# Ledger of designs, part 15: VHH binders against Protein HEAT-INDUCED TAS1 TARGET 1 (HTT1)

Target 1, 277 residues: Protein HEAT-INDUCED TAS1 TARGET 1 (HTT1), of Arabidopsis thaliana (Mouse-ear cress) (q8lfw5)
Amino acid sequence: MESLLECFAITDGKCHPDCLKANNEQEDYDACQSAALVAVSLISSARVIFKIDSKYTEYSPQYLVDNVGKEEVEGEMDQPSCQYTVGNLLSYLVENVWTKKEVRQREMDQQRREFTVKDCFEFAFKKGLPRNGHWAHVGCIFPVPPFACQIPRVPMKGEVIEAANVSEALKLGMQQPAAARLHLFSPEFDLVGEGIYDGPSGNETRYVGLRDVLMVEAEKIKGETVFTVQICYKKKTSFVKVSTRSMILPLNGDDESQVTEPACLLVDFCIPRFSIN
Key: E = the ipSAE of ESMFold2; O = the ipSAE of OpenDDE; V2 = 0.75 times the mean of E and O plus 0.25 times the DockQ between their complexes.

## First folded at step 4 (VHH)

Design h42 (from c06 with K97A V98L S102W W104S Y105D; framework vhh_vobarilizumab_d1)
Fold by ESMFold2-Fast, scan of step 4:
Order: sequence, then structure tokens, then C-alpha cells
Structure h42 (fold): chain B 277 residues (1-277), chain A 118 residues (1-118)
Amino acid sequence: as target 1 above (277 residues)
Amino acid sequence: EVQLVESGGGLVQPGGSLRLSCAASGFTFSDYRMAWYRQAPGKGRELVAGIYTGGSTSYADSVKGRFTISRDNAKNTLYLQMNSLRPEDTAVYYCAALRYSWGSDDYWGQGTLVTVSS
């Protein structure tokens, strides 16, 4: 564990305080915000580990929440081309302030717009990312941030590498932490403590859903690979050991996630692999 | 000063076995993921086997089932057991110590030559 302390300091999702609003204000789980936070943590970590950035640099998860999954229009991002200047800010505010109806509609559209950590990596490599201080919360109030075209983005060169199974995930995780998603069951996950999370255990088990995690270590226990993952669940950030044994997962409720038999508790392994040039 | 010293390389016939060792000093061995890389004539350096601090292992597809990586934290030593060797395994084998870090904390050995030839 100790050997990963510096990585945990880099990868623990330390953002501008406003970007962690959900944790600070005890808001409900948001899948898109979760994916964006994991993605920027892994991007920032990879960039400093491979010396692309000279220091740990915080990139904007809010920029990903605001822009991933939006359609491109005639070579432009979903950002205006400097239509407004500082001198016409009042005109911008009048034209672009959300009404209560539009705020509700935007919140519903954001909840229906699904994207993954992989989508975030692909977006970052295609379009770049602003530093956190340049795009902390501007998208939260307005449909288009004032002077969005003037917000500098850091170009990012690389590709997303996915792992099809645990063996490939172990290979990719040797030099940098990796992303995955974890199937959560209650009360088993709530009661795991310092033990190994082994999924559902009985008929009182409820499927909670998938949660984005960072894979940071692996160990072999009784011949079985066990990953240590960092997860934020119920406003609590913790490290949990997760079994990789294949099992039948009882997915209950309206979750439309398809799980093949046999299935692993950890799925959707990927890393951002930066090109050094 | 950090040192990684490989040993155990040599000439072996196809189908034979070799055991490589890497003696580490000058850093806290148990804090590092350890790996074996190789570089064949005319090719780039590639990762062939790795072992996490907790003992989980990873292998390149070309060596899986034939090579076994292990570590002894009490002796600060990394091992690679190579079975069913093929001419394609001919390369200089390098020991590496890997860490997720803000700096350049990867350490490399000088390499040991493995030649698989009839």
C-alpha cells in the first residue's frame, strides 16, 4: 500500500472545491460526474507519471460533464466562436440565462445523456481539456459559458487502451492506475470493511448498480487475483479489495445492464495511454 | 545508490529452461512493482512479465504458460523461471523496478543475454 501513497495523492480526485460539490453538499450519486472525476484523476496521474506535465495538474471534470456526448456541428464544438466580448456581457446574460423550465430540462437531458470513463478519455484525446481553474462551474448556470471560445484547452495526444479481462488489466496497470466499473450489492459492499468484497451472498441482497473505480494494486490470495480499488460510495472515499472470480450475478430491478454468465464484479477496464512527443 | 543486477542468462537449446535472478539494492524493494523486459536483435524493448507488490502477476501473451515471475522480498530478489524456451525468446533480459510516481522512479538493470539455439 505504502508504495502507492504518492499515486493516491495524485489519483484521489483532488479538484477545485467547487468541482466536488456533490461530496460537499451531500447530493445524490451522478453517473456522469463520477465518470468525469475518475477520468480527470487518471489523466492527471498519467500526465505526471510519464512527465508530460512537470507537476500534478488539475483538469476540469465539469468540462467533460458539459461537453461529452454532444454532437459536433460543422467542425465546431458545442461552444460558440467568440460571439460575445467582455463589453457585451449583459447581452450574453440576458440571452443565455436558463429559465426554471430550461434548468429542469437541462437536468433531465444530463441525466439521460450517458457516457463512460472511456468516452471521457476519447473526448480528451480528440478535443483537449481546460485546466480546472478555467472551467470549474461556468456550465452549471448557463447553457453556453460566456467567452467559451476563449477558454484555453490543453491538447492531449494518446489513445484509450481497453482490457478484455483481468489478465490484460493486470498488464496495463503495471505502470499507471486503471479505470474499471464495479457491480455493487447491498448490504455486502457496506459490510466489507477490510475484507474482500465477493459480491452477493444471499436472498436479502439488493443490486445497487455500477460504480466507477480506480484500480491501484493487485495481490494474490489463495491463488486468486484480488484488486484493490479506490471508490467513492455514499460520499465516502475508500480502498476496497475486490474478488476477480467469475460468478453468476443476480441483477435485480430496472438495471438494463447486460451481464454474461459467468461474470466478473469488475468490468470495463481501460487506461489513457499518452504519446510522448 | 540504486542497483539491479541480473544473472542466470546463457545459451540453451530449444525446449530447455533457464532461471533468471535480479538482486536489488539501494531502495525499498517491497514498495515497487517488479518486471522483466526483453530486447531481441532488431526489435524494441518489450514487457514480458510483471509482478505487483502484493504478488499478482502479469505476462505477455507470447510467454504465458511458459514463464513464471516471482519475488522474495526478504532477499530483495526478483526471479523469472523460463520453461519450454524457443528461438524467438533470444534477447537481452532486463530487470525493472516500477512505481507510480511524480518523478523518474523506474530503475533498470544492465541486462543478461539469453540465447536459444540448437
Scores: ipSAE 0.365, ipTM 0.713, lowest interface PAE 3.2, mean pLDDT 76

Design j01 (from c06 with Q3K A35G A40T G44Q E46D A60G A74T L78V R86K L113Q; framework vhh_7sr4_2)
Fold by ESMFold2-Fast, scan of step 4:
Structure j01 (fold): chain B 277 residues (1-277), chain A 118 residues (1-118)
Amino acid sequence: as target 1 above (277 residues)
Amino acid sequence: EVKLVESGGGLVQPGGSLRLSCAASGFTFSDYRMGWYRQTPGKQRDLVAGIYTGGSTSYGDSVKGRFTISRDNTKNTVYLQMNSLKPEDTAVYYCAKVRYSSGWYDYWGQGTQVTVSS
């Protein structure tokens, strides 16, 4: 559960795209990896909560990273060829062994490919997902593994439900954990500790960006609704309490239009709602 | 072993009121989100009301303004006060224990029948 949001907990550091990056900041952040990890955590949770899976089942975030946002090639990406023999396998390995340049190109393609948690849910409902053990490393070594046709995908039936505001998010979060994105400011977020994250407060505040989170609880503290979110930040998974008060957020400093209207620190609430009995 | 026992259901005329109770045992009640769901035969269970550990509440649109959920952590009990009952509220009502941050696991009670008819 917390382990599913650790940036390196599910992936093997030898071939994962995040392990190949150089980052001048303390956070080795990849938006697509983050979205995929949050999405599979929420899918696994919903499937256990609604008794679709008999136990917590880990689905492949790497499958989402490798496939979300790509053009559908009918029959090929979803149903790879099962025609490899020992001779064909050796030929395939010789011809398709990744070079350092090809690994870097793949890393750049993953970095430039933009998708959200919502995109991941939509993809899963359309195409299904393999279990984590069946697709953990496949995309890092070979474009299509010789035995990919033998990797089963679990069909998923449902829809994405979004919430436009905090009140709607409270309704979504009652039945299952929800996805959201958090406006993160430094150093305020770094200093929150066991307190309530209340956004920008100082003259040296820097906007870091949006980060995918799981909303796991809501409580009233001194009459105010506060969400508890699980976040992977700077290679650590933690639970943070976040204020729901509307406030002016200095997102781009020089763009006054973005700070004119009060906004919530948490945005883009959504859940995967499965079709159940 | 988690155990949830619902009570307070029955037959009531339109416009009447009922108070449902759910007695919980086998877990630390104050650590868990609690909810009331209802189910009509052949349909999925619908959330009618929920209460977070810290007291925040949420209601389904069809019951908002008529139903009130509350909890008593000293008695390990969650309540549903149902006012202005309508025939469409006829269903089996289930108490549920919800936990997301660990376990990702729901438990349901056996249910209590509420019938609204003249």
Scores: ipSAE 0.199, ipTM 0.599, lowest interface PAE 4.6, mean pLDDT 74

Design j02 (from c06 with Q3K A35G A40T G44Q E46D S58N A60G A74T L78V R86K Y105E L113Q; framework vhh_7sr4_2)
Fold by ESMFold2-Fast, scan of step 4:
Structure j02 (fold): chain B 277 residues (1-277), chain A 118 residues (1-118)
Amino acid sequence: as target 1 above (277 residues)
Amino acid sequence: EVKLVESGGGLVQPGGSLRLSCAASGFTFSDYRMGWYRQTPGKQRDLVAGIYTGGSTNYGDSVKGRFTISRDNTKNTVYLQMNSLKPEDTAVYYCAKVRYSSGWEDYWGQGTQVTVSS
């Protein structure tokens, strides 16, 4: 099945707009794609830290993008259909390759359910995840990749643990990195460099929105708790130090603002807690 | 265990003043936003005033200029000074520990009744 998946992976680069690129590049911000990428990174980290995996193992974020948030009908929760064989692969490609008209129509009518990193963890614990490469480019071919029922999923046992505040997040994250969301403001975030991101600084500040991050380190700087987060922003993965004492102020009369009252820069803390043995 | 204990409510004449206090325990008080909310029968709870970890404050439009929220991190207490009270201010007042923002209150006090009547 791997050689057949490799065949699909090298198609002429015409993937569905929702497909994750082979090198995990982001064209524009997509909340579901971001959540899936953060979720698989944290799952992989937790599984090697707790010695469930013998080495860092990459799981498929595309599988989460394709399957989390879909409406489930009784009976459709079962294994995907194996309607096509190796011998009739050409029939599959003819029948299931989207026309330019169909791609355009889907782009205009697209209403994919938004999901969070927490939703991704819950899905992984219920359904398991395939390894990256087993469900990457094949998922670009709508409606369902051929032989999907034969693609192995790694079962995962555990639960999602949320933290209500920074102090609880620090305690729960002591043995593994944690997920969070970061409120981004421009140009402050773009200008932080190796300093500490502390949110909006003035009237020329624009609210960009929430971004999923991995919290990888915590330290005290001048008496303040500072988290180091890994973030993918504008197609670049970086590590940024974030203040836990800075409060975001809502923008008066700004239609773009999603912040209705002052808030902490980091919110929505959670970890995947794996059952061991 | 998280605990919030309100005090200072009562009956007061229009134009009078009251000071509410909320004593907090069971968490790191200085790391949380604290708020005062009020509720009248048949209505949802409304934010009256909020105070953040850095000391910044936010007020409901109906109370701006009349009410002042403050905190004492040494005493783990949040206060609401209510001046120029109106009959419309009659409500049960609740102290809340706020996780991140409004709608994410993770603990409420039992409430204290404030009645403004002539």
Scores: ipSAE 0.000, ipTM 0.115, lowest interface PAE 16.3, mean pLDDT 71

Design j03 (framework vhh_7sr4_2)
Fold by ESMFold2-Fast, scan of step 4:
Structure j03 (fold): chain B 277 residues (1-277), chain A 119 residues (1-119)
Amino acid sequence: as target 1 above (277 residues)
Amino acid sequence: EVKLVESGGGLVQPGGSLRLSCAASGFTFSDYRMGWYRQTPGKQRDLVAAIYTGGSTSYGDSVKGRFTISRDNTKNTVYLQMNSLKPEDTAVYYCAKVRYFDWLSEDYWGQGTQVTVSS
């Protein structure tokens, strides 16, 4: 019998293809795509842990990317009589496909709002999510095809629970993995290997930024609470042990005149708490 | 070598109370989150209650308000006080180290203690 993490494909060390793109620190990094990928991983994990899904079920991160932060379309969730006609389809094909009209992907990207993992959870609980295979890239096509309304969504019932500190985060993570964001410093993060990531060490340290992570385990090492996180960074998925020790973080570069208060490397803890019968 | 020994189970009528104990050895008990799991025939083990090293606790929805978990680090023991017992609480109860996904290696499981709630 395999471990629960292995059954959920979390320990395979592989990202979804879109996650590899999202977590490249160059031009390919996309914060919204990263947040959506973490959110669906945690939703899928929670649903099987609480026996809502009988198997690990992949939900669509693309649906979140396409829809989070946009105004609600009235009646969109309740669609027992979704109707499109041959005329609507033909009009779409003539205007957008057969007359060689280009799809405005960059135009769509310019209208995208920034969002967090928490925003993704709240959206999923309000609107539901389609399975990954059902939505895929449909939402990347602009205008959206008239048959998109026929794609089924799985209802999600629950709420987002947040933690303000490490002690509360430990309570959240008791029955399921949790989301957090991690302050990355280079070269320290690149050099951590199988050790404990302790943040900035001094000279030649550069702040990379915040990255979304899944907190999968907690333990005490030499009296200190340490979280194991799954992260996709520079197109590679890894598990890293992270110190929860409070420290001074140079988030604005090497300017000694701007002293920040002691902070934790991990912030913004939350989980999707599903309602059970 | 990790060793966990559960005790305190038995037969009790609906509405009754039982107190379970788990004696731990072979590891630094005070450094670990501990919990109580239960298993009925044909089902996976479910986490019922957990306690962090600092005394913070978490409970499954079905037992919240009825069960209380506590620990004594000087005796390397974790306890489960069960009040207002229901027939649905009938299960084998196991003590174990708690992880985020509610799974544990086999070497951390004891023999368990049977709780039967029946008239």
Scores: ipSAE 0.000, ipTM 0.138, lowest interface PAE 13.4, mean pLDDT 72

Design k03 (from d01 with S31R A107S F108E I110Y; framework vhh_7sr4_2)
Fold by ESMFold2-Fast, scan of step 4:
Structure k03 (fold): chain B 277 residues (1-277), chain A 121 residues (1-121)
Amino acid sequence: as target 1 above (277 residues)
Amino acid sequence: EVKLVESGGGLVQPGGSLRLSCAASGFTFSRYAMGWYRQTPGKQRDLVADIYSGGSTKYGDSVKGRFTISRDNTKNTVYLQMNSLKPEDTAVYYCAKGRYFDWLPGSEDYWGQGTQVTVSS
């Protein structure tokens, strides 16, 4: 599986709302799902590239969606439910799912926090990650998994390395794919095809927003550094060449205060650097 | 221009061994994942093995423990060592280049001409 969104198992009518957001007809993007998917892809790639895993291993993006950002809030801390086993799952469903459907929905809405790819890497290094098969849909079906404490996690040792600019990002990307976010403008992004995405070009330009991407290749074209990124946009995964030239970005068509200094289309560069010791 | 040239195929008895080689040119070989695929008449091409720039490998279930993929970045060559060959391994074997650096799964953009492997008595 190559697609960022395809590894997030979206089950019609059966999953928790967090698993269904990417399938909402009015929304083609969920920031937390996107960040989690990019993070696990990069973690899996780094672990196999540096021979920490002997084979490409899929880790759970749903575990990140369910757990990142929650342990920092007093009174909203997620506690694994260890009082129920698989042998008494019916008791758990009666007490926590079937009889508390409305309460469950309110609790889920209150607990969710926004996070970035960097937050996902930091969480993975602190807490480890389960393999996808062990936590593929647990959070989708059960907001508080009845046997979460028994689910095995792979420990991860390392640190997040950030790049402040294109030159530093090039150094990060030489040994492994890197994370970044891309400023999308319509219709320019939709029309790029096999060309180089060079950002906004006219008065009919609309800012779409930031999207998480995987930087997979760098090359020089006419002395300019160009990154090839993998992106999932409008439920399609594609590879796009992106200019690193500094330019004025109209992030809000009506707000002149956001159009003051040249900026790069790609921002927030980082990698998970695993310890080999 | 990217070019991949396979060699080492042939006829071999069941239980025998063959080593396939793929000589690559036209790109920075050391930074790309490489793979071997095979195809029998009437079937799609199936992944046999892949190898990332760092040397990590993945194998198809039918060949695990029998085949070994390796690479030599100084010679721009990827190899497939095939041991304990079975009649069902009879196929045309293709070398493939990944599209972007270390990403190979589903992103193969260049293929070799193929080399025939026949396992028969």
Scores: ipSAE 0.011, ipTM 0.304, lowest interface PAE 9.4, mean pLDDT 74

## First folded at step 7 (VHH; framework vhh_vobarilizumab_d1)

Design m01 (from h41 with S101P; at its last look DockQ between E and O 0.77; V2 from the best seeds 0.00; counts 0 for: pae E 2.7 > 2)
Fold by OpenDDE, look of step 8:
Structure m01 (fold): chain B 277 residues (1-277), chain A 118 residues (1-118)
Amino acid sequence: as target 1 above (277 residues)
Amino acid sequence: EVQLVESGGGLVQPGGSLRLSCAASGFTFSDYRMAWYRQAPGKGRELVAGIYTGGSTSYADSVKGRFTISRDNAKNTLYLQMNSLRPEDTAVYYCAAVRYPSGWEDYWGQGTLVTVSS
């Protein structure tokens, strides 16, 4: 059974042609993919830091994308649909692989629930994570077979530690790799280059959204703390210096009158902390 | 071979000052975050101060305003200036080098004892 399950493991970019096509056509990772990628990286690093693992291990971000935010079904593992049987396999193949592409389109258009790095951590602590080689590649839109629940997962015990401000983030970042979320504005982010990303600068600015990032470095420039973050944007991984002094005013909905409190460009700092006992 | 060698520890009276040094070798010092940790008797190891490769610093709340971490990349040396020392600062202080390009890498010194006592 293990060998058979391994055969369903999609490694090295091998996936259903529709998934590959979708991945290639995608201009950028969605928020969930970004969160998942950041989460598995930080989890792996943290496990090494806490001497749980001797080396960095690649866990499956797609597993998180596929499962985080879904309603938990009690006894899911005991459900007949989760059992690996010839019947279930055949049904899966008939319904998802051997059927015409047009029939599958409706299922592929199902909107994924949005989640954060924090959600990923919490989910991982609860359910564990499979190794990357045991799950589909990130960006895969092919329906997960019900018996995929039998794929081995590495159990994890831990908690999410959050930082309330830049100072606390600096402290967390020193202890282990940390995550943040970055408010992206265009074209300012695209034009930042080797400079410091300071957020919106004019009337032509467009808000892109929040992206999960890795905190990589911190420096003081003219008395200001500047973070270097690793970000995947437009399918490109880059390092960007981000101002912590720049504040933005989030607009709540269509009502310009509801100005929320100013926020930094970087928000929601957090780390996964593992417990040994 | 990677080496971190702490020095400067000793006995000091409350309110006194001490400067710790950590000499690093066997790796590219400038590419690593550096930190001081301490472990008091019967307690776990805790972060005291850290300095990023870019020079930003962080401190534990208990030492903020009293301790200053600095680095000299040219000398491959990390420093901890400790002022206004208190008995609760008594511990073995450890120098650590940290890097994570695709994971986590850390090196530790053997530690130097700081005793604050009247």
Scores: ipSAE 0.737, ipTM 0.893, lowest interface PAE 0.7, mean pLDDT 86
Fold by ESMFold2, look of step 7:
Structure m01 (fold): chain B 277 residues (1-277), chain A 118 residues (1-118)
Amino acid sequence: as target 1 above (277 residues)
Amino acid sequence: EVQLVESGGGLVQPGGSLRLSCAASGFTFSDYRMAWYRQAPGKGRELVAGIYTGGSTSYADSVKGRFTISRDNAKNTLYLQMNSLRPEDTAVYYCAAVRYPSGWEDYWGQGTLVTVSS
């Protein structure tokens, strides 16, 4: 199985030209891919920080994209097409990766599902994760192979720890990076530079939505906590300082009820806490 | 060579105070988060207090209001002011320096003993 997994990993980076073209034409934001990438980054970091992995180990975000929210089928592992064999691997590669086929429908079907970083952690604790490379581009634009159930996964045990406020978020982020989601407003976010992102200002503000971020640093400015987050936005990874003040956010211009409820720009703080053995 | 050297531990009666110091060298101090950990005999090491590069702080619930972490970037020194000490605070206290993002680097001192007893 080890040599077969190595053969499977060789297809990484050698995707069909239509697959590469579709990936390059992908819209700027993919919620499922974003959540999966943040989740595996935090899992890899926490596991090395707390000495569960002896060295930094990359896990597959594509496995999460392909499987979170899907119910396991009883008896699937016994089926002939589910067996992880050289023949089944080659058949899959010839038919789905190396030949010209309609690829965008498969990608669109997967992108219609939504899940969060928390969902990814819960899935990983329940099912485990394969190492990156064992589950690479095979499931990107093409369908999940029938033999996927037999690809080995690293078992993981733990729980999701959430923070309800800034004080708890500071505790979560001290020993490891933490996940959060950021309310983005245009053009304010595009213009923040090295300043502090304070969210909406003025009458030309548009709500973009929530984006997954890594909370990496914190400082006190004039008595107020400011978090530094790592975000990938418009295909650029950057660090942005974000205000933690409660404020009224215009999340929907047509719904005045949202205007009266104070909220922070950063929400949904969480980390994976692994069981210590 | 990176060094973190703790000092200021000792024996103190319950209700008393101590101030721990951690002198740092061999790295750019201002780029690192700093923290105090403690370890009682037979127990694991636990986070007591932390301070981010920008000065924001966090505390274990058991020490909130009694302990204060601070840093002096000009002197490359981390401090822990411990007030209203209790017998349960008895432990070896360790200074740690941590840097994000990838590659998560950490450095540890050898510790200083704090004993709280009559």
Scores: ipSAE 0.513, ipTM 0.790, lowest interface PAE 2.0, mean pLDDT 79
ESMFold2 (binder alone), look of step 7: mean pLDDT 85; pTM 0.853
OpenDDE, look of step 7: ipSAE 0.688; ipTM 0.871
ESMFold2, look of step 8: ipSAE 0.441; ipTM 0.766
ESMFold2 (binder alone), look of step 8: mean pLDDT 85; pTM 0.858

Design m02 (from h41 with V98L; at its last look DockQ between E and O 0.72; V2 from the best seeds 0.69)
Fold by OpenDDE, look of step 10:
Structure m02 (fold): chain B 277 residues (1-277), chain A 118 residues (1-118)
Amino acid sequence: as target 1 above (277 residues)
Amino acid sequence: EVQLVESGGGLVQPGGSLRLSCAASGFTFSDYRMAWYRQAPGKGRELVAGIYTGGSTSYADSVKGRFTISRDNAKNTLYLQMNSLRPEDTAVYYCAALRYSSGWEDYWGQGTLVTVSS
């Protein structure tokens, strides 16, 4: 049976441009948080698997939220010369805190770039990760406070491995936790309960966006592979069964030129692979 | 105490068949995904086949179509049917129990040797 292609419409709500921006920013922020949470969980688990860590370690998702996607200002974090001085702190406060609210808001807006679990992995491999207890309450605003350079980071060496399809994802997910991105539709996702999330089902469907999820289990139901995923959405963590047979077609707005291919609800499968040496 | 005990290994000629078994104890078998790994001399350990708690299976490309992984939750036993064995299948085969809960946990057997030789 040819998988029913379901079309989803991104309804650009006719709201005030500022409201749209705010909504998008909030959604992006939520997406980033989800990505960061999934990333640190997968990293910690992988490190245990590879016997790098003896136990599950809580790494800081906030660190990732605060630093991933930001343009590497050459020299700030890796410069051994980052000497925390009262003078530097004052300068930081003057430049970043005691500025006009409007300027701060713009700067903050520019700094919150959407990122994925993959981005988090790559960043962690490059910069390391601090433990949650060392960074969770820092709440860094851009740029990173001077004292942040003194926060210890655990160095990480590895690479991101991606799966191209469900079969590969099953293989990757067998020996370690894996990440995916889930296309979220409302209210279908909210109403799925103990059922199988299979995407949009009606005219009232709204596309929420992609959210990073942790793949925790797989099963065959009526010949279909169904993934159980852990997701943080609307500040709630839940486990949801997701169909891999359901295909969605992104409705490209006015740009007819972007032929989007049908896609599964779950996409962008990946794992962190740590180097043993 | 968690234990995984492999059995069924041995010497077999090319083209032959073996059935490996892994008896599990000391944990709730049905809550774990199970897998067979193998390690050939001078090589790293590699996943051969895995079976999720829901019964979905995954195979290495090298064994696909020849090997079949199955589980009996009532017997707390994992199986690996190996058909059309090849010399390159020679390895120590390990049974593993794997689970993600509040983190990742795994248990391993001591392994059973499979030798494919004329």
Scores: ipSAE 0.715, ipTM 0.881, lowest interface PAE 0.7, mean pLDDT 85
Fold by ESMFold2, look of step 8:
Structure m02 (fold): chain B 277 residues (1-277), chain A 118 residues (1-118)
Amino acid sequence: as target 1 above (277 residues)
Amino acid sequence: EVQLVESGGGLVQPGGSLRLSCAASGFTFSDYRMAWYRQAPGKGRELVAGIYTGGSTSYADSVKGRFTISRDNAKNTLYLQMNSLRPEDTAVYYCAALRYSSGWEDYWGQGTLVTVSS
């Protein structure tokens, strides 16, 4: 299996040119990729911080993108075509990688289910994760091999710990970065610079949506807790200070007559807590 | 050269008090969150209390209300005021400096022993 895994590792980062071009031209947020990338980053960090991994180990975000939310098919792992063999690998490569076929947007891409960072943690604790090089997806436009379920995964045991308030979030983030989701408003977020992002203002505000972030630091300014988060927005990674005050957020841009509950700009705090065993 | 030097440990009776200090040098103290950890014999190291760069604090449930963490950025010193000490607080207490930047960074002191016994 190590020799076959080396074949996958050799193809790591060598996506089909059409997939590379499409990704480079992508202008908008992909929720599944975002959640998977944040989840893997936090898993890798936590495993080094708590000495479960002896050195920083990259796990596969693509494995999460491909598998979170998928139902298990009875008996699928026992089928001959699902066995991780040299013959099945070569058949997959001939059919899907080495044969230069036209790349098309699959109609089924629109059916991919959304998932969160929490979902990624729960999946990882249930199924384990392969190392990044071992699950290269043989190319970003190729279907997942039927024998993929037999690629070795690092087992992971633990639980997701969530925070309901700022005090609990401070506990979660003390020993490790924590995941959270940030309500983004345009143009306010684009204009924040080095200041504190405090959400919507005026009639020009448009709700962009939730974005996955890493909560990495906290401070108190004029008696209020302000979190520093790491966020990737418009393909640029930056650190932003975010207000924790409770407010009524206009999350539906066209339906402003509807009453909404008070909320904070940062929600859904969680961390992966690994078991010692 | 980064250094964290703990002091103030010792033997104390149950119900007593101690104040631990951690003198820091070799880095910009105000850029790091600071924490106290402890390790009892035969057990793993656990977080006792932490203080973020801007002064926000967190405490383990087992010490909340009895211990107070504080920092003096002008003197590059971290403190832990420990009141109402119990025998189960017996441990080596470690000072840590923590930061997330391009990854997780941590620095550790050598520890100071606290024994709570009659």
Scores: ipSAE 0.669, ipTM 0.857, lowest interface PAE 1.1, mean pLDDT 80
ESMFold2, look of step 7: ipSAE 0.651; ipTM 0.852
ESMFold2 (binder alone), look of step 7: mean pLDDT 85; pTM 0.859
OpenDDE, look of step 7: ipSAE 0.551; ipTM 0.818
ESMFold2 (binder alone), look of step 8: mean pLDDT 85; pTM 0.856
OpenDDE, look of step 8: ipSAE 0.614; ipTM 0.825
ESMFold2, look of step 10: ipSAE 0.633; ipTM 0.842
ESMFold2 (binder alone), look of step 10: mean pLDDT 86; pTM 0.861

